VHH binders against c4kar8. Designs and how they scored, part 1

Scores and structures below are computed, not measured.

Target 1, 263 residues: c4kar8; the task's number for its first letter is 1
Amino acid sequence: MAELSTPSPASPAPLDGGRGDELEKFTLRGARQILQLLQDLITHRGLITAHTGGGHSFMTAVLKVDEERGRVVLDPSPDPQANRRALAAPRLTCVTQLDGIRIQFPLVGLGEGQDKGRPALFAPLPAEMLRLQRREFYRLQVPLAHELSCLLKAEDLARKPVEVSARVIDIGAGGVAVVVPTGAAEFVIGGTLPACRLALPDGEPIELDLEVRNLNRQTQRNGTEQLRVGLRFAALPRAADTRIQRYIFKTERALNAKARGGL
Structure headers, positions and changes below count from the first letter of each chain, unless a header shows other numbers; antibody chains aren't numbered by Kabat.
F, E and O are the ipSAE of ESMFold2-Fast, ESMFold2 and OpenDDE, as the mean of both directions, binder to target and target to binder. V2 is 0.75 times the mean of E and O plus 0.25 times the DockQ between their complexes.
Where letters were taken out, [cut] stands.
The coordinates of atoms that the task and the answers printed are left out; those that the model quotes come from them. Centres of patches stay.

## First folded after the chat (VHH)

Design t31
Fold by ESMFold2, last read:
Structure t31 (fold): chain B 263 residues (1-263), chain A 124 residues (1-124)
Amino acid sequence: as target 1 above (263 residues)
Amino acid sequence: QVQLVESGGGMVQPGGSLRLSCAASGFVFSDYSMSWVRRAPGKGPEWVSTISGSGGSTSYADSVKGRFTISRDNAKNTLYLQMNSLKPEDTALYYCAREGDHDFWSGYDTFDYWGQGTQVTVSS
């Protein structure tokens, strides 16, 4: 039997790399609430994505909660490399959605071992779990016909200012995702883009500051690469927030009515 | 209401083939990347394959590369998995899953909806 691996050094980290204070109102810290939510994941066979850092993740599920030992027990990946990355990671960020509720929780001190003769991963119970209602995480997939765009004020590879008109592919209360041609500008995760302009169908464009949260390269059918840029709204005025929420609400209702009445 | 309904599973001998289908409804299918995941008895879930909303980008787990082909028909709101050269270790309950929205709080990806699954059993 393989010995338990040395646990990776635990390093308490915020759930989202710096937005933790704004998320506190959605964070469960009570032991009984956490146990019940984990049990709900077991009961509903929640499909969990466990993120190990560096863009790597693997699929898992909560196998059980060991209340006596204060541990959560997870299924290991069938991919041994994914298990090795998980055991080496300082934390595992577990994410799922259950009945329209997004659930996130960190696990630190992950170890491997056996549960009733079967390989398993285990960790102390999480000290916190993030529970977000749909409106708090939802991102509307923007219909192509709306042609929503965002003018980004960024820099090119030569560090010169450049304006990039990017198509908005999704929009939520806290941000947008856009696509741009690869190389149109230099984007750095954590970087800020001041004074960008978001064009909604009604009214004048909204001026707003954006923070780059993630970057994903995509290849189009013709082999051309584009970049999906996840952007967070910074310091959003209430009037702008209201316009964005109104757009999302109206568009979602229109899309739902079409889906219900369509073929 | 988002619904994902898998079909096409069954028993097959090693070396055989199956084609799985996933009928999608309640959302704009072409706007979402879709995945197949599988769960063997007594094992955790395993990602199998992903296809972009347009169908232009695909990716596969190493364990299925060259044997499985993911595809979609956006006009019919249907996702497919063609499985060839099946092995006993491919025995599992296969789910289609929709990639969840990008979370503006953290940016971590996850699946937000999945079906009940269709059983694939590869045995002699």
Scores: ipSAE 0.368, ipTM 0.769, lowest interface PAE 3.2, mean pLDDT 82
Fold by OpenDDE, last read:
Structure t31 (fold): chain B 263 residues (1-263), chain A 124 residues (1-124)
Amino acid sequence: as target 1 above (263 residues)
Amino acid sequence: QVQLVESGGGMVQPGGSLRLSCAASGFVFSDYSMSWVRRAPGKGPEWVSTISGSGGSTSYADSVKGRFTISRDNAKNTLYLQMNSLKPEDTALYYCAREGDHDFWSGYDTFDYWGQGTQVTVSS
């Protein structure tokens, strides 16, 4: 009777996405800074997506920061099931935007109660908050019309080599995010995918090595599961780098022109 | 700069109808899924509906299924929410929100832009 080892629930992705020191400059750990940022979220009525794991999320907002008790008060979901998931989750990953800056922070030790007679969720103040300034972490969102793709050389569950054509979601100087069909391949964070091919509109595909930096399984609202893979360019020839940069620049320019009402 | 401006809110009686609009600018509208989110007084925000960039796919919260219809006109950069058979429970500030792509590193989804909202009040 072979004990089918239930795949250990994928530990929620670290806030830093395994980037370590690269994100440190964007990570707030000061209590005062954290409090201020949370207060700003309140002031601006920030819509927060709280991820509970397993591809599930719910909408919330910061209602109050209780400095005396060292806790944050959140709106519960109108969906009781979402709240149950939240309470059962070892960690919530809260994601929002403020002034065009992506903010991400973990909450652990979530509890439910009442605040001023209203149902509320409570958690200790986050130990850290990630504030990603666009200028420093600029990723070009690839227009759907470009149909940018990356051929990944990966392995399947049986460790057989497979080639997977993945749609590129975003691209930057340092890497790409791609969407991989469910079950198409297995990825390991820190693993290298050699001799992959990035297809740009301007010519022949670029051969490059990719390092898996992030894995995120998302369940779309329509119920479709997607695997998003963050990939770093592990070895990029100079010529390839130039092409990528050119593509980014050209695309950005085009998008900006279009946004300004340019035909 | 990305801008979303909601309009069309107002006061209606139960059973009435409203059509919300959201004017989008500063980005390629058709490339993004768009959503409506609402926040009722004294309640947390809740997702209402989403439509894909092309308009080919739509989804709804159970609370609004069969009553609300999300649509978009990409030529006009406008998102719509047709609300029929309105109930007092639908009273809320309604936000138009852009679904941002996942962060390259974290992969978590969120709304990356939303407007100031338009108030919908359903009362007898």
Scores: ipSAE 0.772, ipTM 0.913, lowest interface PAE 0.6, mean pLDDT 87
Fold by OpenDDE, last read:
Order: structure tokens, then sequence, then C-alpha cells
Structure t31 (fold): chain B 263 residues (1-263), chain A 124 residues (1-124)
């Protein structure tokens, strides 16, 4: 009787996309810290976007922290379908902002019930909360007026090479986030896209290798689905790095000037 | 510093109209999609409407479709919500919210800034 080794439940993908070492310093794991941060979210009436997977999300807020029971109480969505998705999801990824700091935390084991006679969602306290200060993870948001594109060399479902022109959403020293049409190509986290071309305004496209670090299917409010791909510069020549940095600097300066009424 | 300041809320009778405004500062307004979110007493927050940075695309929750109109004046850095045919169930605190930047690592989106809100009360 061969003991069918029950496949170990796939550990939920870390919030950090596997870059645990880099984000560890921004991750709160202390129970008191977590409680305090959740309380702060309550105090400041933080609007939370809860992602349920599959490109779906709903708005929520922390209503209460029940320390005795070790649980957090959330507002349910006015949309019953969103609540069903939430309850069916193996994990919620909650994203919000407090005092200019992006906060992310997972909730596992979501249930529904009542709090003081009102419908509520319940989950155990998060095991960790990520606090990302913008200064340390700065990405330049590419202005809509000056779009950047990245030609991705990828494969389709049939493993046929395809070239996909992707819009760059943000850019930093370490990589780019892009939007690709749904179904245009298949991406694998950790996979390398060789000899891609990043188009900058200052000259010829930069040829570079990109590593897929994140995949996120998003449904826009208008119902349009898009795939966001986080891409790391796998091998960036020094000259290319310089050009990217120059672009970022120049663009930031221009944006700041515009924001101050200088344009 | 990014600031969003809502105004235009008030008390109206059912069937009435209100126009909300949101003054934005501290960022390039036209580069961001903007949204209205509302929170009714005893209920969770609800997305109401979104408009793209250019104003070329708009979307609405089913609950407000055909009654509410989102618009923006990028020259004035102002977001608007025209609310017609108001119902008691529209009673809520209305927030102006900026769609947040893409997180390169996680890929998750959120609203990254919102105002203090403006109260809308629809009652007979």
Amino acid sequence: as target 1 above (263 residues)
Amino acid sequence: QVQLVESGGGMVQPGGSLRLSCAASGFVFSDYSMSWVRRAPGKGPEWVSTISGSGGSTSYADSVKGRFTISRDNAKNTLYLQMNSLKPEDTALYYCAREGDHDFWSGYDTFDYWGQGTQVTVSS
C-alpha cells in the first residue's frame, strides 16, 4: 500500500514575489507592530483595496481588531459577488496607504459573520505586513503624454516566439512594469526574456534581457482586462543604465516643474 | 505634497441633484486616473466611478449608472461628480481618490491618496 504522499499544500506565494531578502527590512512580523498598524488604519479610516485574485478586487476597511480572538474585522463589499469571491479566495491581498507609505498584508482564512448585528468579514490577524516607503522603492511613473514602450520577446501558448509591444507603466533603476494585451504571450515568473528592446525618447532602443518577477491580471473598472508584468533588468550594460538614469532624472525634473506650475 | 479636497456635499431630497468637486494639488493631475468612492453608514466603502487621466474613459458602478457623471478639468486640477436623481441609498461620505501607482514587485493596485470626504445626505 504505497502511502500517497499528499502533495504539501503549495505555500501561498509570498507577498514579495520571492524577493524575501530585499523586502524583509520592510516587513513587520511583530504582533504588537501589526496590531498597532491595523489600529492606525482604523483611526485614519484607511481605504483598502482587497485583491481576491484573478484580477478582481473590492474596497474594504478595517472595522475592528479583535486582539482576544486574534482576528481582524473587515467591511464586506456592497457587492455580493465580490464577497463570494473573497470568501472563495485562498488569500486576500490587502493594499492601502497610510501617511504616504504603501501597506500590503495578506489575509488567510476569511469568513463571514456578524459584528454587532452587521454583516462583516473576519480573518485571522495577518502574519506579516509590508510597509513600503516610496523613497526606497521609487519608480518613475511614465507620463501618459510621453509613453515608453518595451518590445518583449516572448513565447505564445504554443511556445512560438512572439514579439509584444508593451506600454511601460513605471521605470526604475532595477526594472520596468509593463502592460501587455491579454493573450499576447505567455509569461513565467522567474523566466528570462532575452534581447528585449526598451524605447527611450533620447535615441535608439536599449537592448536588454528582462526577468519576469511579477504577473498580475487586472480588470479595469471599464471591464477591460490587462496583464501587468513586472520585469527586472537581468543584464543591463553600464551605458544603458546611464541612459535610463538620465531619462528618469530628466522626466522627474520636468514633472516637478509642471507640478509647480512652471509649464 | 499630494492633497485632495472634496466639496459640494449637502442635504437634498430624493430626486434632487448635487455636484461634487475635488481639488487636487501636489502632482500632475492629468497623469492619474481619479475615482469617487463612497462609504455609507454601517456599510463598507463602495467604488462609484473612475475617469482616466485624459478624461477619455469613464466607468460607473451599476448602482449609479445613468444617474451620475464623472468629469474632470485638468486645467483646474479638479474632479467632478454630477449626481442626479439622488436616492436615499446614495447617502454616504464621498471620497475623491487617486489611483495609485503600480507596485513593481507586487503588481497590486490601490488608491494611494484620498481626501477627507464630503457628506451627501438624501432624505425626505
Scores: ipSAE 0.678, ipTM 0.873, lowest interface PAE 0.7, mean pLDDT 86
Fold by ESMFold2, last read:
Structure t31 (fold): chain B 263 residues (1-263), chain A 124 residues (1-124)
Amino acid sequence: as target 1 above (263 residues)
Amino acid sequence: QVQLVESGGGMVQPGGSLRLSCAASGFVFSDYSMSWVRRAPGKGPEWVSTISGSGGSTSYADSVKGRFTISRDNAKNTLYLQMNSLKPEDTALYYCAREGDHDFWSGYDTFDYWGQGTQVTVSS
């Protein structure tokens, strides 16, 4: 099968437009910008994964843009089931990367047909395309030796304030993922944790507001329950952003040097 | 800079075998799942097989199960595809692809780098 599954970290709620607000500044809506980006995908033969929902996807590529009809033309899957799912889906979420730039766009109104006598999939040009530089989507796996932690100001099950020191397992421009003991606090997706403190190796802890984006329950080998909490930076001061980006850059360089055989 | 270089393609008769290699550099090879992808003449890309970073998990397209074997040697930073019982329909440009970083915003996995490919032609 050509289908690829991507279950982690979480699927968005069905009609939740609120999470899209943070991506708006990376979203292209100009017709000329969209056409140019699609043509770049054609020129570079971009490998596109088209997600049809339910954990199903297929590989495709943009064959051409039909400007006269306002359509994009895609390769069909060799798997007939994948094509049926694509045609039945309310939208396709197309994702790819070119030279470290992540590109994502929805296609709606997908239909089947022929292009120069060959089977093809057709859709109206997307009304928007997301373009993210690597630092805007990348997450650094935090080395254990750095012992990064984040003090969370959360609530327990009785809605009383608690402070939880959580180990940071990854960090990116938009947020962190942490682990906490399962019963340490109650977390709600979409909830905001104000005035948390992120401890970086150098300098004073950073005070920041965090928004809960995902939750994943985990059991360690010793039977200890823990919760992986994905947290978005809700309002990040420029100085804090600079320190976080510097940490990511410095640590990634050090890790890459070790991978090439340097210590 | 991430580089993926395929080799081992060529012309073979139906029923023959080939072993493809993909030399990887510029990244920690063992940290990434890797895939083989092929493009038949006049067709779009088709996923063939995937192997986890450790090599402990593999998966295959139905069209190649039992005939193709994906493997990797993390000490040599090399991905392999052993292709047996080749058929004319296996004629394609074969290339390796790296599974991209999982992003925090959407959670969708992508391929972020792929090689130029090596041609496999199966004809009598």
Scores: ipSAE 0.295, ipTM 0.713, lowest interface PAE 3.8, mean pLDDT 82

